# VH-VL binders against GMP synthase [glutamine-hydrolyzing] subunit A (guaAA), part 5

Target 1, 190 residues: GMP synthase [glutamine-hydrolyzing] subunit A (guaAA), of Methanobrevibacter smithii (a5uk20)
Amino acid sequence: MTILVINNKGQYNHRIQRSLQYLKIPTELVPNTLSIEEIEAKNPIGLILGGGPSIEGAGNSEEYIKHFDIPILGICLGHQLIAKAYGGQIDTSNTESYAKVEINIVNDENLFSGLAPKMEVWSSHKDEVKSIPDDFEILANSNLCDVESFKHTEKDVYGIQFHPEVHHTPKGSTIFENFYEICKKRCNND

## First folded at step 1 (VH-VL)

Design m1 (framework fv_namilumab)
Fold by ESMFold2-Fast, scan of step 1:
Structure m1 (fold): chain C 190 residues (1-190), chain A 122 residues (1-122), chain B 107 residues (1-107)
Amino acid sequence: as target 1 above (190 residues)
Amino acid sequence: QVQLVQSGAEVKKPGASVKVSCKAFGYTFTGYYLHWVRQAPGQGLEWVGWINPNSGGTNYAQKFQGRVTMTRDTSISTAYMELSRLRSDDTAVYYCARDYDEWSGYYYFDYWGQGTMVTVSS
Amino acid sequence: DIQMTQSPSSVSASVGDRVTIACRASQSISSYLNWYQQRPGKAPQLLIYAASSLQSGVPSRFSGSGSGTDFTLTINSLQPEDFATYYCQQSYSTPYTFGGGTKLEIK
């Protein structure tokens, strides 16, 4: 019942792994260069796509998004990679965002269970999703970003632009716990 | 062959400013953050702040906010720390140190400059 | 700010001894803890990062352990060059903070 964390070379990928370990969720941090067959051999129940410096450095992440039918959570760059894979638009800004942000939770089912109506989060990004893909719905927004979180309307594919894995996001562990529940429920139904 | 070479010792009067340099050799200067750490005589280590040589972005410990300025010159691979309105308790050895493995999420100071003694006395 | 408490402040030991130094964080820092050695009149040098990872070139007699709030540095079979001051440091969040140091002295 392992969740694999895909290392997209961002500064917080190891914190994702450690957050899951602290919560007693079986996990392994793996390079984003692993083949589909190598990922399948590890028999994961879910994938978390970590943050990173650029879409160009994301390795096989887009291939993973398109191939796997297990739950997927994208964090920061991972969120943007999911948007890109499904046809959304990502735009760059000329400055990096480093801020505590209050997000408004507009849909508290599953991923945001127990967190409504508002949540303080840490944001560290240059790029953001400007238009969501077809068949996606917004789960959270803020005054700084219209798409703080989204999900596919039919699949268990979620994105969050902020970092739940840092202590500056005090309720971040609840997001990982909720994602694990999504993964377990999906595994039991398959 | 990675090396950080700092400027020489400084003696300043209270109220003056000091600017310490740290020149990098043997690596891509813009690829690594540089931190400044000070140590008063016989005391422990105290973090002052960091600079990203690529962007010029900085982060300072609150204690030094308003008195410290960190800059860099990429053409000569040199970082600077300027501390103003000096007090006698600013007397310390000031070190620059390179931060490694940013992209893995673990930060650590793998190479340090030799230190610059700044003495503040009347 | 995360406070780092190091104990003891000093240790007297002989060549060949096993020495253990403790470091405690005021809140969980996961494994974001580093250990540095400082010889008299010299700059600090990195020994261990990420709580337990030995820096390249550092002798295997040095080891680190712990996670969360409680960490230890162990020197197995102390050598003459090991008499120095040791500092722990958290790199979990800014400001990065150091322990007060442990001075390792000859008996």
Scores: ipSAE 0.006, ipTM 0.476, lowest interface PAE 11.8, mean pLDDT 87

Design m10 (framework fv_namilumab)
Fold by ESMFold2-Fast, scan of step 1:
Structure m10 (fold): chain C 190 residues (1-190), chain A 123 residues (1-123), chain B 107 residues (1-107)
Amino acid sequence: as target 1 above (190 residues)
Amino acid sequence: QVQLVQSGAEVKKPGASVKVSCKAFGYTFTDYYLHWVRQAPGQGLEWVGWINPYSGGTNYAQKFQGRVTMTRDTSISTAYMELSRLRSDDTAVYYCATDYYSEYGWSYYMDVWGQGTMVTVSS
Amino acid sequence: DIQMTQSPSSVSASVGDRVTIACRASQSIDSYLNWYQQRPGKAPQLLIYAASSLQSGVPSRFSGSGSGTDFTLTINSLQPEDFATYYCQQSYSTPWTFGGGTKLEIK
């Protein structure tokens, strides 16, 4: 009953693993170079795609997004990779984001359960999602970024542009707890 | 400024339950996890578990699983630890403490501690 | 569970002495080690976190070192208020575990 964290080589990927360990969520940090078969052999109940410096450095992450039907949470670069995989547009932000940001939560079901109406988060990204794919809905926005979070309308595929795994996001652990609940519910269904 | 204030001493008989409270002052109650640590007379420190005051999520040491319940009431910034089916070897001072981590996110520690609550279990 | 072993269980020393306390983890905990001081009848107080980072307000005579499995707490030029019990604690994984404590006594 493990959630795999895909290491996309960003500075915070190890913190995602630590956050899950502190919550007693079974987890393993794995290279983004593992094959589909190697991921399947680990029998994960969910995937978290970590942050990273570039889409080109994301290894097999886009293949994981397209292949697996278990819940997926993309963080920062992972959020952008999900948008790309489903046909959305990613482009450079007007200004580099490296700041605490207050996000507005417009849909507090599942991933944002207990977090509405607003949440302080840490944002560190140069690119952002400019256009969401057709089958996605926005879950949160801010004055600095129109798409702070989104989800597929039918699948348990979620993206967040900010970092829940750092101290500067005080309620970030709740995002991981909520994602684990999504994974457990999916695992217990047919 | 930042302070945790615990409820007063309790004397219980074997088989009873005890509920210890920990009230937070001077910070946003939901921002930091709260740990419970106990210390038997003349003995060392023993970790019981933690609670996330925001979600109500908990993590207990296996030794206490099934006997301990941690809860909170965000409206009064108070956390609770209830220990059931008390035994004489549960006699200890019980502390609550905040779970803080460094700006760099690579270390965690108990920063602020309550004054402790003495729980005595005797026949 | 990660086992934490402190050595010695007690140390007798005089004001002005340099005292070293050791702490060993049963597996690597990187630098996820904290040191606490407990004076008689009082709650523990954080001295050092992340193996070597001094908590705000703690005197500079206290220092921590080590990584992986072996850690030390050093008190240079011992003061009267330093006679207390010291505990190491790992925060690498749950359950969090403490060393057995080292009681620092007047010689």
Scores: ipSAE 0.007, ipTM 0.513, lowest interface PAE 9.5, mean pLDDT 87

Design m2 (framework fv_namilumab)
Fold by ESMFold2-Fast, scan of step 1:
Structure m2 (fold): chain C 190 residues (1-190), chain A 124 residues (1-124), chain B 107 residues (1-107)
Amino acid sequence: as target 1 above (190 residues)
Amino acid sequence: QVQLVQSGAEVKKPGASVKVSCKAFGYTFTDYYLHWVRQAPGQGLEWVGWINPYSGGTNYAQKFQGRVTMTRDTSISTAYMELSRLRSDDTAVYYCAREGYYFDSSGWYEFDYWGQGTMVTVSS
Amino acid sequence: DIQMTQSPSSVSASVGDRVTIACRASQSIDSYLNWYQQRPGKAPQLLIYAASSLQSGVPSRFSGSGSGTDFTLTINSLQPEDFATYYCQQSYSTPWTFGGGTKLEIK
């Protein structure tokens, strides 16, 4: 019943692992260079794609997104990688975002359960999702970014542009708790 | 200023329950986990468990599972630890402590603020 | 559970001495290691977090080092107010665990 955290070389990937460990969620931080077969051998119930400095450094992350049918949560770069994998567009933000941001939660089902209508989050990114793929819906937005969070309409594939794993996102642990519930429900129904 | 203020000393008989409070001042109560740590007279520190004040989620050390309950009241920024079926070896000072989180240092966790402690004495 | 072992359990020293306290984890905890000072009758106070980072307001005579399984706390030029019990603590995984403590006592 393990959630694997894919290390995309960002500053906060180890904090994702730690946040899950602290919540007693079985987890392992793994390199983004593992083959699909190596990931499968670990029998994960969910994947979290961590942040990183660039799409070019994301290793096999896009292949994981396309291959696996277990729940996936993308954080920062991971959010952008999900958008890219499904045909969305990523481009440089009009202004760089390195700040506390108040997001508006449009849909509080599942991932944002208990968090509506607004929450403070930490944002640290230069690029953003400019257009979401056709099979996705927006879960949250802000004055700085139109796509703070999204979800596939049929699959348990979620993205968040902000960092729930850092202190400056005070309710961030609830997002991890909610994602774990999504993973457990999916595992029990498979 | 950040402070954690605990309730006063308690004397209980074996088999009773005790409920210790920890009121938070000077920060947003729901932003930080709170831990409970106890120390028997002349002994070291022993972790009891934590509560996430935002969600109410808890995690207890195996030794206390089934006897301890941690709750909170967000309207008064207060966390509670209730220990039931008290034994003489539960006699200890019980501390609440805030789990700090250093963003700029990549998020190392530590107990940055502690309550003054609550002495719980269990005697017949 | 991760077991934390401190040595020595007590040490006698004089003002001006250099004192080193060791802490060993039963498995690798990276740098998720904290040090606390507890003066008699008081709550513990944070000295060092992340194995080597000095908490704001703590005198520079205190320093921490190590990673993985082996860690040390060093006090240079011991002062009278430093006679206390010191605890290491891992915050790598739940349950959080403390070392048994090292009592620093006056010679």
Scores: ipSAE 0.013, ipTM 0.549, lowest interface PAE 7.6, mean pLDDT 87

Design m3 (framework fv_namilumab)
Fold by ESMFold2-Fast, scan of step 1:
Structure m3 (fold): chain C 190 residues (1-190), chain A 121 residues (1-121), chain B 107 residues (1-107)
Amino acid sequence: as target 1 above (190 residues)
Amino acid sequence: QVQLVQSGAEVKKPGASVKVSCKAFGYTFTSYGLHWVRQAPGQGLEWVGWISAYSGDTNYAQKFQGRVTMTRDTSISTAYMELSRLRSDDTAVYYCARGYWSGSYYPFDYWGQGTMVTVSS
Amino acid sequence: DIQMTQSPSSVSASVGDRVTIACRASQDISSYLNWYQQRPGKAPQLLIYDASSLQSGVPSRFSGSGSGTDFTLTINSLQPEDFATYYCQQYDDYPLTFGGGTKLEIK
């Protein structure tokens, strides 16, 4: 019962792996160049799409988003990739985030269980989701970004614009624990 | 207002089983886990196990493996702990408590009132 | 299993006293430690989580400190309602374990 972390070449992808290992969640960090068949061969119960420097460098991530029906969590670039894959729009914000930000949790079910009403997070991004895709709902917002987190209304597909895997997000490990619970629920129901 | 309300006291004979319920009010049931903690008369607190209200996954203390079963019913926001093959040393107050898995910075912030289970001949 | 040892097992004190209760883990648990208060005949109540964070609604006379293996609960100026049993609890690894308790009694 493994969660695969897709390495989108950002500086924090190895910290995602470390966070999961600390929580004793079986995990493997894999290149974003693996084929769909190679991912399927590893029999994951969930995918985490890590951060990265650009959408162009995201390898096969968008294909994974469109193909797999297991839970998916996108972090930073991964969040933007999910929005793009489902028809949302990404724009460069004039209010750029490169520091600690307080987010307001508007829906504390599932991914944000135990974290409401507010959470301090680390953000390092200039692009953001401006148009939420159809069939998605906002889970968190901030004074700097309207879409800090979202989820698909029918699928276990989640995005977060911030980084839960760094020390500067003190309760970030809870997001990984919650995502693991989402993955186990899907595994137990199929 | 968050509340956990437990079922009433039980008196059982050795070898019987007991099923204690814990009904949650005032929060989204599936957003938290429920832990079970017992306390024998005059003794300290002992963790029995927990269940995710969301996934239904459980983790039990080794001491209770094979004798305890935890379940939940999301339609009525209720968790259950069943302990079988009861012995006199299972006599204790059993508490449910809202919490989370280790490492989340989420403590047992709300507790049920407790259910006294007495095992006697 | 991680063993949690509290000292003392009981302490007698007077209203207004500063009381300190110690809790030691058998291995490094970082800051994954909670403190609970249990009054006679009642369920435990959370006082402090993550070693030093005060639970909402808990009086500021309660404080926690420590990391790794050694932790302390301090009651700065004891009030009549503070006479109770106090428990530490680690949540670093399963099974979750509690200290044996410290009973705070009137001197």
Scores: ipSAE 0.006, ipTM 0.551, lowest interface PAE 11.5, mean pLDDT 87

Design m4 (framework fv_namilumab)
Fold by ESMFold2-Fast, scan of step 1:
Structure m4 (fold): chain C 190 residues (1-190), chain A 123 residues (1-123), chain B 107 residues (1-107)
Amino acid sequence: as target 1 above (190 residues)
Amino acid sequence: QVQLVQSGAEVKKPGASVKVSCKAFGYSFTSYDLHWVRQAPGQGLEWVGWMNPDSGNTNYAQKFQGRVTMTRDTSISTAYMELSRLRSDDTAVYYCARDSWYGEDYYYGMDVWGQGTMVTVSS
Amino acid sequence: DIQMTQSPSSVSASVGDRVTIACRASQSISTYLNWYQQRPGKAPQLLIYAASSLQSGVPSRFSGSGSGTDFTLTINSLQPEDFATYYCQQSYDTPYTFGGGTKLEIK
């Protein structure tokens, strides 16, 4: 029962894998160029789409989002890729986010269990989700970004604009633990 | 000044345990991960593992799993590496090193190193 | 584990020479590659991070290049203090792994 981390070529992808390893969560970091069949052969219980420098460099990530029915968590670029795949709008932020930010958690079920009402996070991004897709709900916001986190209303597809995998997000490991619980619950019910 | 200061040389018999300390000065101890890297006499560098001093979480190279334990005491800004069931091929200089990240790129490098602790395992 | 291979294992050069050291990863590591210098009896020192970024305080005669699997460290005008052993290291995935080292010796 492994969670696969899709390497979208950003500086934090290896830290995502490291965070999962510290938590004793079985994981593997894989290239974003793997075919759907190659991903399926690894029998993952969940996918984490890592950060990266651009949507153009995201390889097969949008195909993974559209194809797989296991839980998906998108981080930074991964968050934006999920929004794009479902018809949302991504655009340049008014100010580049490159600092600790306090987010307001508006829905603490599942992914944000134990973290409400507020959380300090590290943010490092130029673009952001300006318009959420239909069938998505906002889970967290901040004074710098209206969509810090969202999820599909029916599927276990989550996005977070910030980085839980860095030390500057003190409670970031709880997000990974919560996502692992979502994956285990889905696996046992399916 | 930013520095890591390690404990002194150790001579141990096969089967014994050794615990090396690494004390941090001049920076926020809990803000940076710490690596342990060893070097056998005349040989190259070998990564042993790392520790997050804030959480206490660790990651060890498989070769050392079950024999190494990394801990810390945040009240005195000190990290420890304990290696048990020592063998003669554990003879090496053991270094602690800080894992730093860089600006917008957030790439990682070991920018501050302890002076090293010679551990000799002999009869 | 990601294997790091350095070539050559040793190189002899004179002050003023241009020297290049190669490092190859067994799989793509993007630009998550560091270079270290180690003088006899001393701890390693970070020279270059992110394949090509010069660490603060390191002389500009040192430069790094490469991405993916193939990387190079270049010293453009060798100085007496540069005779040391050089190691590449990937910071892409655990376990972190080092190349076997390249010993730079006086000709």
Scores: ipSAE 0.014, ipTM 0.546, lowest interface PAE 6.8, mean pLDDT 88

Design m5 (framework fv_namilumab)
Fold by ESMFold2-Fast, scan of step 1:
Structure m5 (fold): chain C 190 residues (1-190), chain A 125 residues (1-125), chain B 107 residues (1-107)
Amino acid sequence: as target 1 above (190 residues)
Amino acid sequence: QVQLVQSGAEVKKPGASVKVSCKAFGYTFTGYYLHWVRQAPGQGLEWVGWINPNSGGTNYAQKFQGRVTMTRDTSISTAYMELSRLRSDDTAVYYCARELYDYSWGDYEGYFDYWGQGTMVTVSS
Amino acid sequence: DIQMTQSPSSVSASVGDRVTIACRASQSISSYLNWYQQRPGKAPQLLIYAASSLQSGVPSRFSGSGSGTDFTLTINSLQPEDFATYYCQQSYSTPYTFGGGTKLEIK
């Protein structure tokens, strides 16, 4: 029962992998160039799409988003890749560079279980989701970003613009624990 | 494509010094620590030390303290290991290998994902 | 310094066999344990990092387990290209130290 972390070449992808290991969640960090068949051969119960410097460098991530029906969590660039894959719009952030941000959790089911009403997070990004796809709902917002987190209305596909894998997001490990519960529930229902 | 390319084989007499180079390609040179690991013929791997290419800071295994010096030149993305007062038991292949260091959080990942091809250093009389 | 002890020092096996290699640290290193494969005349290559994480591009027949002081590398259904020397390494504390190696030989 393994969650695969897709390495989109950002500095924090290895920290996602370490965060899961410290929580005793089986995981493997894999390059974003693996074929769909190679991902399937590893029998993952969930995918986490890591951060990275650009959408252009995301390899096969968009193909993974469109192909797999297991739960998917996108972090930072991964969040933006999910929005792009489903027809949302991404553009440059007005004020963001490196900041601690307080997010307002508007839906605390599943991914944000135990974290409402507000959470301190670390944001390190220049681009953001400006409009969400039609089949998505916002889970969290902030004064700096309208779409801090979203999910598909029917699928277990989640995005978060911030970094739960760094110390400056004090309750970030809870997000990984909650995502693992989503993955286990989906696996047991299949 | 990430590559670490090392200088060619060296043959030295006991008491001499040797300087091995490791040139980095395909990544940000200052984003990764560079480690040196040696392997005597038919023997296992032995860690020599590391250099932080960003700061120039170094850490050496006690066994080599006083005989090894690690430096780098950021303008050509090259790290160097100099070992002095060579002995016959310094005969080994010397490898450089990179380790991710996250400067934003002051943390390192603790594994060597890419290695140089190795430089054979032979010390004989 | 943290001492790493590997067992066995050599093992003979056939293609298709399941092989397990053990590594023990002289003190707790949490999960800061890596496994490397080295073929004759070649540089080592990373197989497993942080005790159980499979490096990208490494076949799924390789797996790692353990924490604290006791660790294992398992190769399920050994292939011809797997005959090599395997090393464990701790990166919990400097100096980084390696096990003595396990040479995997064809039976």
Scores: ipSAE 0.005, ipTM 0.443, lowest interface PAE 10.7, mean pLDDT 87

Design m6 (framework fv_namilumab)
Fold by ESMFold2-Fast, scan of step 1:
Structure m6 (fold): chain C 190 residues (1-190), chain A 122 residues (1-122), chain B 107 residues (1-107)
Amino acid sequence: as target 1 above (190 residues)
Amino acid sequence: QVQLVQSGAEVKKPGASVKVSCKAFGYTFTDYYLHWVRQAPGQGLEWVGWINPYSGGTNYAQKFQGRVTMTRDTSISTAYMELSRLRSDDTAVYYCARVLSWFGELSAFDIWGQGTMVTVSS
Amino acid sequence: DIQMTQSPSSVSASVGDRVTIACRASQSIDSYLNWYQQRPGKAPQLLIYAASSLQSGVPSRFSGSGSGTDFTLTINSLQPEDFATYYCQQSYSTPWTFGGGTKLEIK
């Protein structure tokens, strides 16, 4: 029951892997150039799309988002890739984020279980989701960013604009534990 | 053979601009970030900023914000650092250096250019 | 900005000696610390990355240790080519910052 972390070439992708390993969640960090068939051969129960410097450098990530029905969590660039794949709009933020930010959790089911009403997170991004896709709902916002987190209304597809994998996000491990629970429930019901 | 080759020494007057080049050889130019680090005579190392050659995205140290511009030309595998409104305390050797940014804790300057001496005097 | 403090600023040693250089961060940087060697008139060279990982081609007499705020570079059995200036550097957050350097001189 492995969660695959897709390496989108950002500086924190290895930390996602370490966070999962510390929580004793089976995981493997893989290049974003793997084919659909190579990903399927690893039999993952979930995918985490890591951060990265640009959408252009995201390799096959958008193809993974469109193909797989297992739970998907997008972090930073991954969050933006999910929005793009489903028809949302990404643009430059009005305020640059490179600091600890307090987010307001507006929906604490599943991914944010145990974290409401507010959470301190590390944020490092210039672009943000300006328009969420149809069939998505906002899970968290902040004074700096209207869409700190969202999910598909019917699918287990989640995005978070901040970084749960860094030490600066004190309760970030809870997000990974919650995502693992989502993956296990999906696997047990199939 | 992996290497970074920088342009030659420059002598400038206060208020002028300088543009230093850094040409990459022996690897895929867009796979690595390029940083600029300077060193004043007899002093330590000071980080200026970085450019992602793939996207053109940049990040500059606050003290250089508004005076430094980093660009690249992927067709010739060359990065540029332009520093404007030069002051005498900008006199330094300017280095370009390569960083593999795929893994945060593994980010280190593994390949350095030979350095470009920029002298700012009246 | 994260401030990096090195000690000592200079040290005199003989070939065969064991030398240690300390580096302290003003806040936790986990293991995001690198060590560089710079010989006079030359560009710096990477020795250690991720606090304790030896760069390919670097002699095994060099080692790094530490995490959080306190880090050490150790040179076991100093060789003539090791007389140089050493810098620590954090890559944890922007701006990336260097220690003030430690000059290793022949005794």
Scores: ipSAE 0.006, ipTM 0.504, lowest interface PAE 11.0, mean pLDDT 87

Design m7 (framework fv_namilumab)
Fold by ESMFold2-Fast, scan of step 1:
Structure m7 (fold): chain C 190 residues (1-190), chain A 123 residues (1-123), chain B 107 residues (1-107)
Amino acid sequence: as target 1 above (190 residues)
Amino acid sequence: QVQLVQSGAEVKKPGASVKVSCKAFGYTFTSYGLHWVRQAPGQGLEWVGWISAYSGDTNYAQKFQGRVTMTRDTSISTAYMELSRLRSDDTAVYYCARSYTYQWGSYRYFDYWGQGTMVTVSS
Amino acid sequence: DIQMTQSPSSVSASVGDRVTIACRASQDISSYLNWYQQRPGKAPQLLIYDASSLQSGVPSRFSGSGSGTDFTLTINSLQPEDFATYYCQQYDDYPLTFGGGTKLEIK
């Protein structure tokens, strides 16, 4: 019952692993250069794609998104990688974001379960998703970004543009707990 | 091939400053951070601090605050550590080592190390 | 600061022996622990990262385990080139800290 965190070399990848371990969720932080076979050998119940400096530096992350049917959560760059893999558009934000942002939760099922209709999050990104792919729906937005979070309509594939793994996102641990529940439910129902 | 090449040995008097360089080869300099670790003769390893080659942001161990300055020059893929107001107990081999980093604050493991620079502080 | 304590400080062993080195953190560091080998007169080199992941090029006789506060490095079937000093290192919080080292000596 392990969730693998894919290290995309961003400033907060180690915090994702730490957040999961504080919640007693079995996890391992792995390089984004592992082959599909190496990931499969670890028998993960879910993948979290961490943040990073650029799509170019994301290693095998896009291949993981396209290959695996287990739940996937993309954070920051991971969110953008999911959008790219499914045919969405990524472009430069109106301004770089390095600030606390209040997001509006428009769908509180699963990933946002138990969270208030609005939550304060930490944002650190220069690019954003401008157009979501077909078969995706928006879960949250803000005054700074139209697509703060999305999910596939049929698959357990979620993206969030903000960082739940830092203390400036006070309820961020709930995102990880909810994702773990999604992973366990998928495992038990399959 | 990845290499970190450090400047040569230094002998300094108490109260002087020393500046050690670490030149990177074989990888994209700005994709990694550089840490400085020292080892006094016959003693263990002690972390001094790190710098993000990407952002230039630094973090120093409290013990060295006010005496150490870390910088980098991206045009020549070189990082520097300057230690001031030297005392005899600063005598050590100083190593640079790389780790994954972007912007600041992200670190993982020291996968490549420089050969070390011996700094001797004696009257 | 997170204090890292290694035990034993030194161990004498013979080629072919199985050796276990322990590392204890003063607080929960999850799996944010690395192991390094330092041969006499040389820079340290990475053996194990993230508590249990073997670095590329490192022989499979080396393995790491543990999480939280208690960690171990195991060398199965010791070879002559393994006589060195071993250090654990946490990267959960600043300042980064190393254990005091375990010197592996020929019996």
Scores: ipSAE 0.000, ipTM 0.478, lowest interface PAE 12.8, mean pLDDT 86

